# VHH binders against q8c9a2: the designs that were tried, part 23

Target 1, 239 residues: q8c9a2
Amino acid sequence: PPEETLSLWKGEQARLKARVVDRDTEAWQRDPSFSGLQKVGGVDVSFVKGDSVRACASLVVLSYPELKVVYEDSRMVGLKAPYVSGFLAFREVPFLVELVQRLQEKEPDLMPQVVLVDGNGVLHQRGFGVACHLGVLTELPCIGVAKKLLQVDGLENNALHKEKIVLLQAGGDTFPLIGSSGTVLGMALRSHDHSTKPLYVSVGHRISLEVAVRLTHHCCRFRIPEPIRQADIRSREYI
Short names: E, the ipSAE of ESMFold2; O, the ipSAE of OpenDDE; V2, 0.75 times the mean of E and O plus 0.25 times the DockQ between their complexes.

## First folded at step 14 (VHH; framework vhh_7aqx_2)

Design N5 (at its last look DockQ between E and O 0.92; V2 from the best seeds 0.76)
Fold by OpenDDE, look of step 14:
Structure N5 (fold): chain B 239 residues (1-239), chain A 125 residues (1-125)
Amino acid sequence: as target 1 above (239 residues)
Amino acid sequence: QVQLQESGGGLVQAGGSLRLSCTTSGFTFSSYAFSWFRQAPGEEREFVGEISSSGDTIRYADSVKGRFTISRDNAKNTFYLQMNSLKTEDTAVYYCARDTVYSSGWGYDYWFDPWGQGTQVTVSS
């Protein structure tokens, strides 16, 4: 994309970033058992093999704590913005917002109270990943859940990082992702006893990192939290 | 018992140098990564740097990068923080800690164990 476009995107990210809330805002978040939490959402975008334009976007809502699907919506989309590292939100988030809007119109009682996003929140080059972007635009609490470490702020998937991963022995084990800036940007989480590859959890919007990590763990029957896993499964059915 | 103990702190003028030591006991030193932290009065605890078990990977906070050096001596069960070009802003209690992992805790006390008692570093103008 043209340099002018990138400049505009950076400006937009900066503008929206100012709206990010990195603390708990909901009553259920303050309850140790998350009492009051009844619905959790997951979103994902799957691409047609060999096609950079055609994709399927999915939104899934699950009951909590049962983690049963109570709502699903998938649609084929044509991506207009090219992929640029650090600017993934401009490709995917508009379609995800539309799915949320559709849900609000069709079945408002099934709106999720929190959305888990396949991607990063504040753990980002400019501190504003896809989970932040979606959260700010929808005003829903959002959690970023990444399957690979985004190497920003001095964080690297180096020998030291791998050593820390080995220390994760059970589901629920964590270590902090402390950037060179001194800020805790997220948490590495062993999501399941049978998975050795950690997830990387970061704040998207209207949620603390502690609650984000705890909830993500509670949503994991496998390595990938169920809301995201279900969204991925359904989006891939269309491609 | 597992223990860490800092030493080497003191008063130094700006531009000066200090070398802190963290002596460990009660566990296999070579099997663990370690970190340095500091806390100034009225401030939150701050990450200073970390070193892998092998010593091959070292990382520093931006605020000390280029001035501080972390190293370890497995034969002595000790790791170090060499502080050069000290600034008044470096004034703090310095803590050493062993990296660890817990499943149900939150905060530095659950991500590092044990901690040393700390050593005071004061940099005067």
Scores: ipSAE 0.700, ipTM 0.876, lowest interface PAE 0.7, mean pLDDT 94
Fold by ESMFold2, look of step 14:
Structure N5 (fold): chain B 239 residues (1-239), chain A 125 residues (1-125)
Amino acid sequence: as target 1 above (239 residues)
Amino acid sequence: QVQLQESGGGLVQAGGSLRLSCTTSGFTFSSYAFSWFRQAPGEEREFVGEISSSGDTIRYADSVKGRFTISRDNAKNTFYLQMNSLKTEDTAVYYCARDTVYSSGWGYDYWFDPWGQGTQVTVSS
C-alpha cells in the first residue's frame, strides 16, 4: 500500500491502542467459576486459496458452559486493503464489526459477553492485533488466540522456545511469553491433554491475561477453542 | 531438596564488572532452561535473560543487551550472569530461577520454580 496509507494506519493503531483495557471489567471474569457467563463468541476470516481479495467472515455465539452454537452468521466479503504484516486488522475488522452489528440488529439477546478471535491481541509488533482492534471498536471483551508464535519483541520459535513447549505435559499447562522489553505479551497454552502444539493467548480488550488463558482453556474440546473452531468450520463451508 | 542459590553480589562502581553464579542441586540441571531476574527497590521483578538447557540459545532483556552475558556449566550444575559496563540503574536484588510450566495460579512464582534467595548488586557512582 502507499506510504501515506501506512502512515495513517500507524496513527490509527496508536490512537485505538490507547483505548485498550487489559484488566477484568466484568463481574463474571472475577468469579472463580465464571458464574454469569452464558455466551461466548468466536470469529474467523478464511481466504479463498490463491485469492487475496475474497474471504469468508464468520461470527458464532456459543452457550457457556455447554459450548453449543446458538447463533451463526457467515458472509463472503471482498477485502479492500492488501495484506501487510502488522496491519492485518485493517483488512478484517470492518467486516467483523459488521457481523457484530448484524447480530445486535437480528438477535440482540444473543450478544456474546466475550469474543475469542483467531489471531493476536497485544502480542503484536505495535501491541495492537486484530483482537484488540475488534475489542476497542465493539467494546466487547476480546481474547486473541493464535496457532503460531508471532515473532516480535525478541520472541522466536527457536530451540529454547521448543524446549519449553516440551515441558507442557497436560491440558492447562502454560508458560509466559516474555518479550525483550520485559513485557509479558501472552501465554503459551497446552489447550488439551493430547495436543502437542500450543496456542498463543494474548489480551484483546477488557480482560486480564489470566482470565483470557483460563477461559480459552475451558473452551477447548480440541486444540482450537470451540468458538473459534465453529467459526472456522462455517467459514470453510463457503470456500 | 531442589535448590537454587545465587552468589557473587556486592558493591561495584559504575563502569565496573561483576559475575553472579547460580548453583543448583536436587534435580537434573542439564534438562532445564534457566532465567535471571532482578528487582529494584519499589519495583516489580524484571526479566534479565534466559538460557536454554544446552546453552546454545540465550535471550536478553533490551536493558542489558551487549553488557550482560549468560552462560552455564552443566558439569558444575551452575549458570552465570557476567555483568559488564554496570550502571547505577542496574542496582537490584538479582534472582535466578528455573523455567517451568503451571496449570493454576498466576505470576512469576508459578511461571518459574524454584527461585533462588537473591543476591544484592549495588552500583555506585
Scores: ipSAE 0.724, ipTM 0.896, lowest interface PAE 1.2, mean pLDDT 91
ESMFold2 (binder alone), look of step 14: mean pLDDT 81; pTM 0.801

## First folded at step 15 (VHH; framework vhh_7aqx_2)

Design P1 (at its last fold request DockQ between E and O 0.96; V2 from the best seeds 0.91)
Fold by ESMFold2, fold request of step 18:
Structure P1 (fold): chain B 239 residues (1-239), chain A 125 residues (1-125)
Amino acid sequence: as target 1 above (239 residues)
Amino acid sequence: QVQLQESGGGLVQAGGSLRLSCTTSGFTFSSYAFSWFRQAPGEEREFVGEISSSGDTIRYADSVKGRFTISRDNAKNTFYLQMNSLKTEDTAVYYCARDSVTSYGWGYDNWFDPWGQGTQVTVSS
């Protein structure tokens, strides 16, 4: 990738990272039952198999606690920007921001109060994953939900990690992802009684880790939280 | 009863060494991973390191890497923290804890269960 692009992205990433808020900012977040939460968003970017450029980006909004789809928007997109480790979100986030902007224009009353993002938040090489990126640009609370452990800050998917996964026996069980820095980067979550592969939940923006984990679990009727699952379904139907 | 107990704390000069032990009872020691934490007055608990049930996988906080080593002896139901090249900033109460999981508890007191009572390490100049 061109030196100019890397330099610009590094500067932009640092500027945006300074804007991340990793604490609860909404009244519903402090309620044990999430009273006041009515709309949860999910986003997905799904690529055509074998194609690193052609993809479908989707945004869904679900009612909460019913988890029924009340809004959907899917668009085929071309990710022409270079593929750079640690900056992958720069390729995708503009299209996700566009989907949120389209929602604001078309159905502003359906704007979600929180968005679950397929990918990481602060659990990231530079502490600024796709969930942070989308959250800061839209100023929406965002949660990162990853299917695989990103091996950063001394976190490794080794025998020790795997034996801790074995301790997760019921839906809702968690253990902390403590980095070598001493930072709690996220939580491993067993999202469903019958799903042995955990999710890795991290803060994106305007939410505490505790609330992020609890809401993610409440959104899971299967291993994958329903907002993300429904976004993925729409994307796959498009490609 | 399920129990962890630290021992081996004390006063030591900077540059010195100290070995802490965590003796366990009431459960199958060899089935669990364990962790060391420390806490200075007025500060949060700080992760020190973690050892797998087999003892083959060990990880350390950046602040102690290269100076501290963790080991375990499954025959004695005990695991250890060997502290070398001690610095005054290593002064803290040191806790051992059994790795665990939780559904709805938050914070270190819920993420690890049980905890030891702690042993004071004081590093003087």
Scores: ipSAE 0.860, ipTM 0.946, lowest interface PAE 0.7, mean pLDDT 92
Fold by OpenDDE, fold request of step 18:
Structure P1 (fold): chain B 239 residues (1-239), chain A 125 residues (1-125)
Amino acid sequence: as target 1 above (239 residues)
Amino acid sequence: QVQLQESGGGLVQAGGSLRLSCTTSGFTFSSYAFSWFRQAPGEEREFVGEISSSGDTIRYADSVKGRFTISRDNAKNTFYLQMNSLKTEDTAVYYCARDSVTSYGWGYDNWFDPWGQGTQVTVSS
């Protein structure tokens, strides 16, 4: 992409970043059992192998704490922006926002109270990942859940990081991701007893890191949280 | 009796140097990574740096990079923080901590275990 485009995107990220709320805003978040939480959402974008333009965007809503799918929407989309590291939101988020809007119009009673996003929140080159972007545009609490460490602010997937991963022995175990700036950008989470590869949880919008980690863990029957897992399954099946 | 103990703190003039030590006991020193933290009055505890079990990987906070050096001596069960070109803003209680994981609690007190009691570093103008 032209440098001018990247400059515009950076400006947009900076503008929207100012709207990020990194604290709890909902009553259910302050309850130890998350009483009042009834619906959790997950989103995913799957790509057609060998096709850089066609993709399937998916939104699923699950009951909580049962984690049963109560809503699903998958649609083929034509991607308009190329992939650029740190700018994934400009490629995927417009379609995810459309899915959320579609849900609001068709089944407003099934709107999720929080959305788990396959990607990062504040754990990002400019502190504004896809989970932040989606959260701000939809005004929904959002959690970033990444499968691999995004190496930003001095964080690296090096020997030291791997040593910390080995310390994770049980589902629910965590260690902090402290950037060289001194900021806690997220948490590494062992999501399940039978999974040794951690998830990387970060704040998207309208949620604290502590609650984000706790909820993510409670949504895991496997390594991947059920809302994201179901969105992934359905988007792939749709293709 | 897993323990960490800081030493080497004191009063120093700006531009001066200090070397802090963290002596450990009660566990296999060579098996763990360690970190340095500091906390100034009225401020939150902040990350200073970390060192891997082998000592091959070291990382520093931006605020101390180029001035501070972390090292370890496995034979002595001790790791160090060499502080050069000290500034008044470096004044704080310095803590050493052992890397850990947690499934309970929240905050630095739970993310690391154990902590040292801390040593005061005062940098005067």
Scores: ipSAE 0.926, ipTM 0.969, lowest interface PAE 0.4, mean pLDDT 96
ESMFold2, look of step 15: ipSAE 0.799; ipTM 0.927
ESMFold2 (binder alone), look of step 15: mean pLDDT 80; pTM 0.808
OpenDDE, look of step 15: ipSAE 0.859; ipTM 0.939
ESMFold2, look of step 16: ipSAE 0.831; ipTM 0.935
ESMFold2 (binder alone), look of step 16: mean pLDDT 80; pTM 0.806
OpenDDE, look of step 16: ipSAE 0.867; ipTM 0.942
ESMFold2, fold request of step 18: ipSAE 0.855, 0.852; ipTM 0.944, 0.943
ESMFold2 (binder alone), fold request of step 18: mean pLDDT 81, 81, 81; pTM 0.816, 0.812, 0.809
OpenDDE, fold request of step 18: ipSAE 0.924, 0.926; ipTM 0.969, 0.969

Design P2 (at its last look DockQ between E and O 0.89; V2 from the best seeds 0.81)
Fold by ESMFold2, look of step 15:
Structure P2 (fold): chain B 239 residues (1-239), chain A 125 residues (1-125)
Amino acid sequence: as target 1 above (239 residues)
Amino acid sequence: QVQLQESGGGLVQAGGSLRLSCTTSGFTFSSYAFSWFRQAPGEEREFVGEISSSGDTIRYADSVKGRFTISRDNAKNTFYLQMNSLKTEDTAVYYCARDSVLSHGWGYDNWFDPWGQGTQVTVSS
């Protein structure tokens, strides 16, 4: 991509990052059983095989704690922005924001109180992953849930990391992802008793890391949290 | 009793060196990774570095890279922090801790278990 575009994106990313709130802002977040939480969202963007332009963007809303789909919206979209490492969210987030806007127009009573995002939050090269980006633009609490470790700030998927994964015994077990900077960037989470591959949970927006991890675990009937799983299913059906 | 005990702290002039030891007992030392942390008065614990169970993989905080070295001796159930080129900013209580992933609680006191009692390092100018 042109140097001018990269410079503009760096500036925009920095401005948006300043708006991230990494603490609990909602009453239900402070309740040990999440009393008051009734709707959890999930989002996904899936690409057509061999096509860097066509994708399907999906938003689902699930009831909580039942984890039943109560709203879905899937649309084929055309990506216009180039891929740039560290700025991937600039390609995808506009379409996710549109899906949230459409939900507000069509079924405002189904607006989710938190959105789980397949990708990272603050666990990111510049501390501003897709979950942060979506959260700031929608002002919804957002959680980043990644399937693979992003190797930043001295975090590596090395023998030390793997031996910590082996020590996770049961669903709900975690260990901290402490960067070389000394920052706790997220938590590795064993999401299910029979899933040996952890998830990597990080803050997106308007939520503490502790609550993000607890809610993610409570949403996992399988390795992948149900809101993300259902969004992915819908997207893959249309590509 | 499962225990970790630091030793080797003291007063040293800036530019000097110290070697800290963490002696362990009550568990199979060679099965675990270990970490060093430090804490200045009124501040949060700061990650210093960690070493894998085999000793093959070692990580350091940016603030100490190139100056501090972590090692372990599985025959002696002990691991070490060699601190060179010490600065006044290195003044803190230094703690050793066993990396734990089965604590179920939140925060450093649960993510690492057990902890040593700490040893004071004071770097004078």
Scores: ipSAE 0.748, ipTM 0.903, lowest interface PAE 1.1, mean pLDDT 91
Fold by OpenDDE, look of step 15:
Structure P2 (fold): chain B 239 residues (1-239), chain A 125 residues (1-125)
Amino acid sequence: as target 1 above (239 residues)
Amino acid sequence: QVQLQESGGGLVQAGGSLRLSCTTSGFTFSSYAFSWFRQAPGEEREFVGEISSSGDTIRYADSVKGRFTISRDNAKNTFYLQMNSLKTEDTAVYYCARDSVLSHGWGYDNWFDPWGQGTQVTVSS
């Protein structure tokens, strides 16, 4: 994309970033067992192999703590924005927002109380990843869950990082992602006993990092949390 | 008993230098990565830097990059923080810590184990 477009996007991210809430806002978040949490959402976008334009966007809602799918919506979409690192939200978020809006209109009682997003929250080049973007636009609590470390603010997938990963011995084990700025940007989480590759959890919106990590872990039957896993499965069925 | 102990702190004028040491015991030193932290009065504990078990990977906080150097001596079970070009804002209690992933709480105090007792560094104008 033209440099002018990137500049506009940066400005938009900065504008929306000011609206990010990185603390708990919901009563269920303050409860150690998450009492009151009944529905968790997951979103994903799957791409057609060899096609940079056609994709399937999916939203699923699961019961909590049973993690049973109670709502699903998938749609083929034509992406209008190219992929640019740090600007994924401009490519995917408009379609995800539409799915959320559709749910609100169609079955408002099935709206999720929190959405797990395949991507990053504040762990981002400009502190405003896809999870933040979705959260701010929908005003839903959002968690960023990435499968790979985004190397920002001095964080690198180097020998030291790998050394820390080895220290993760059981599901639920974590170590902080402390940027060179001194800010804790997220947590590396071993999501399951049988998975050695950590997830990278960061705040999207209207949730604390601690709760984000705890909830993400509780949503994992496998390495990938169930809301995201189910969204991924369903989105890929269309392509 | 696993323990870390800082030394080398003191009073120094701005522009001066200090070298902190963290002496360890009770575990295989060469198997662990370590970190330096500092805490100024009334402020939260701040990350200063970290060093891998081999010493091959070192990372610094932006606030000290170019001025501070972390190193380790496996033969002495000690790692160091060389502080040059000290500023008044570097005044703090400096802590060394061993990396840990123990899940017994939230915050720095629970993400590292063990911690040293800290050594005071005061930089005067």
Scores: ipSAE 0.829, ipTM 0.926, lowest interface PAE 0.6, mean pLDDT 95
ESMFold2 (binder alone), look of step 15: mean pLDDT 80; pTM 0.810

Design P3 (at its last look DockQ between E and O 0.84; V2 from the best seeds 0.77)
Fold by OpenDDE, look of step 15:
Structure P3 (fold): chain B 239 residues (1-239), chain A 124 residues (1-124)
Amino acid sequence: as target 1 above (239 residues)
Amino acid sequence: QVQLQESGGGLVQAGGSLRLSCTTSGFTFSSYAFSWFRQAPGEEREFVGEISSSGDTIRYADSVKGRFTISRDNAKNTFYLQMNSLKTEDTAVYYCARDSVLSGWGYDNWFDPWGQGTQVTVSS
């Protein structure tokens, strides 16, 4: 995309970033067992192989703590924005917002109380990833869950990082992602006893990092948290 | 018993230098990565830098980059923080820590053990 477009996007991210809340806002977040949490959401976008424009966006709502699907919505979309690292939200988030809006209209009682997003929150080049973007636009608590380390603010998937990963011995084990700025940008999480590859959890919106990590872990029956896993499965089945 | 102990702190004028040491015992030194932290009065503990087990990978906080250097001596079970061009804002208690992973939240679960800390005071 033209440099002018990127500049506009940066400006938009900066504008919306000011609205990010990186602390708990919901009563259920304060409860050690998350009492009061009944519905968790997951979103994903799957692409048609070899096609950079056609994709399927999916929203899934699961019961908590049972993690049973109670709502699903998938739709084919034509992506308008090209993929650019650090600007994924402009490609995907408009369609995810539409799915949330559809749910609100069709079955408002099934609205999730928190959404897990395949991507990053504040762990981002400009501190405003896709989970932040979705959270701010929907005003839902959002968690960024990435499968790979985004190398920002001095964080690298180098030998030192790999040493830390080896130290993760059980599901629930974590180590902090401390940027060169000194800020804890997220957490590496071993999501399951049988998975050695960590997830990278970061705050999207209206949730603390601690609660984000704990909830993400509690949503994992496998490496990938169930809301995201189910959204991924359904989006891929649709295409 | 696993132990870390800082030394080398003191009073120094701005622009001066200090070299901190962290002496370790009770474990295989060469198997672990280590970190330096500091805490100024009224501030939160902050990351200063880290060094891999081999010493081949070193990372610094932006606030100290270019001024501080971290190294290790496996033969002495000691790693170091060389602090040059010190500023008044570098005044803090400096802590060394062993990288670790425990279940739960907080620095005490991410690092274990910690040293007791050594005071560094930079005067104007």
Scores: ipSAE 0.778, ipTM 0.906, lowest interface PAE 0.6, mean pLDDT 94
Fold by ESMFold2, look of step 15:
Structure P3 (fold): chain B 239 residues (1-239), chain A 124 residues (1-124)
Amino acid sequence: as target 1 above (239 residues)
Amino acid sequence: QVQLQESGGGLVQAGGSLRLSCTTSGFTFSSYAFSWFRQAPGEEREFVGEISSSGDTIRYADSVKGRFTISRDNAKNTFYLQMNSLKTEDTAVYYCARDSVLSGWGYDNWFDPWGQGTQVTVSS
């Protein structure tokens, strides 16, 4: 990757990271039953098999608590920015922002009050994953939901991690992902009674980690929360 | 009655060493992972390190890595924090805790039970 591009991205990432809000900002977030939450978004970017340039970006909005799809927008896109480890979001986030903008134009009453993102939030090499990136650029509350543990800040998928996973017995059970820095970077979540592989939930923007974990769990009819599952299904249909 | 009890705290000069013990009772010691935390007045709890139930996997906070060592002795139902090259910023109340997955939020649910704490004071 060109040295100028990397320098620009590092500067931009640091600037955007300073805008992350890791606490609850919305009234519904403070309500024990999420009263006032009616619309939950999900996003996905799926790549064409064997093609590092072509992908499908999807945005869905689901009613809450019914979890019924009320809006969907899927688009094939061409990724032009070079791949750089730790800066992947710079390739895909612009297209996700465009999908949000299109929603605002087409169906503004369906704008989601929170977006679940397939990927990490603050649980990231530089504390600024795709969920943070999207959240800051759209000013929407965002939650990062990853399927695999990102091994950063002393977090490893080792025997200690695996024995903690065994202790998760019911849907809703969690344990903290405490980094070597001492920071609670996220939570491992057993999202469903019959799912032995946990999810790794981290803050994206304008939400506390506690609320992020509770909402993610409430959105799971299967291992993967319904907003992300529905976005993923639609992306895969286009590729 | 499930209990953890720290001992071995005290006053130590900077550069010195101290060994903390966490004695456990009321449960099968060898079945659990354990953690050390510390807390200075007015500060949040700070992670120090964690040891697996087998003792084979041990993890340390960056602030203490290379200076502190965690170990366990199943015959004595006890685990330890060996602190070397102590600094004034290591001054805190040190707590031992059993790793948990109890429902609920916060350190009092993520770890249960906790010891009562032992004061470590590092003088310059």
Scores: ipSAE 0.707, ipTM 0.892, lowest interface PAE 1.2, mean pLDDT 91
ESMFold2 (binder alone), look of step 15: mean pLDDT 80; pTM 0.812

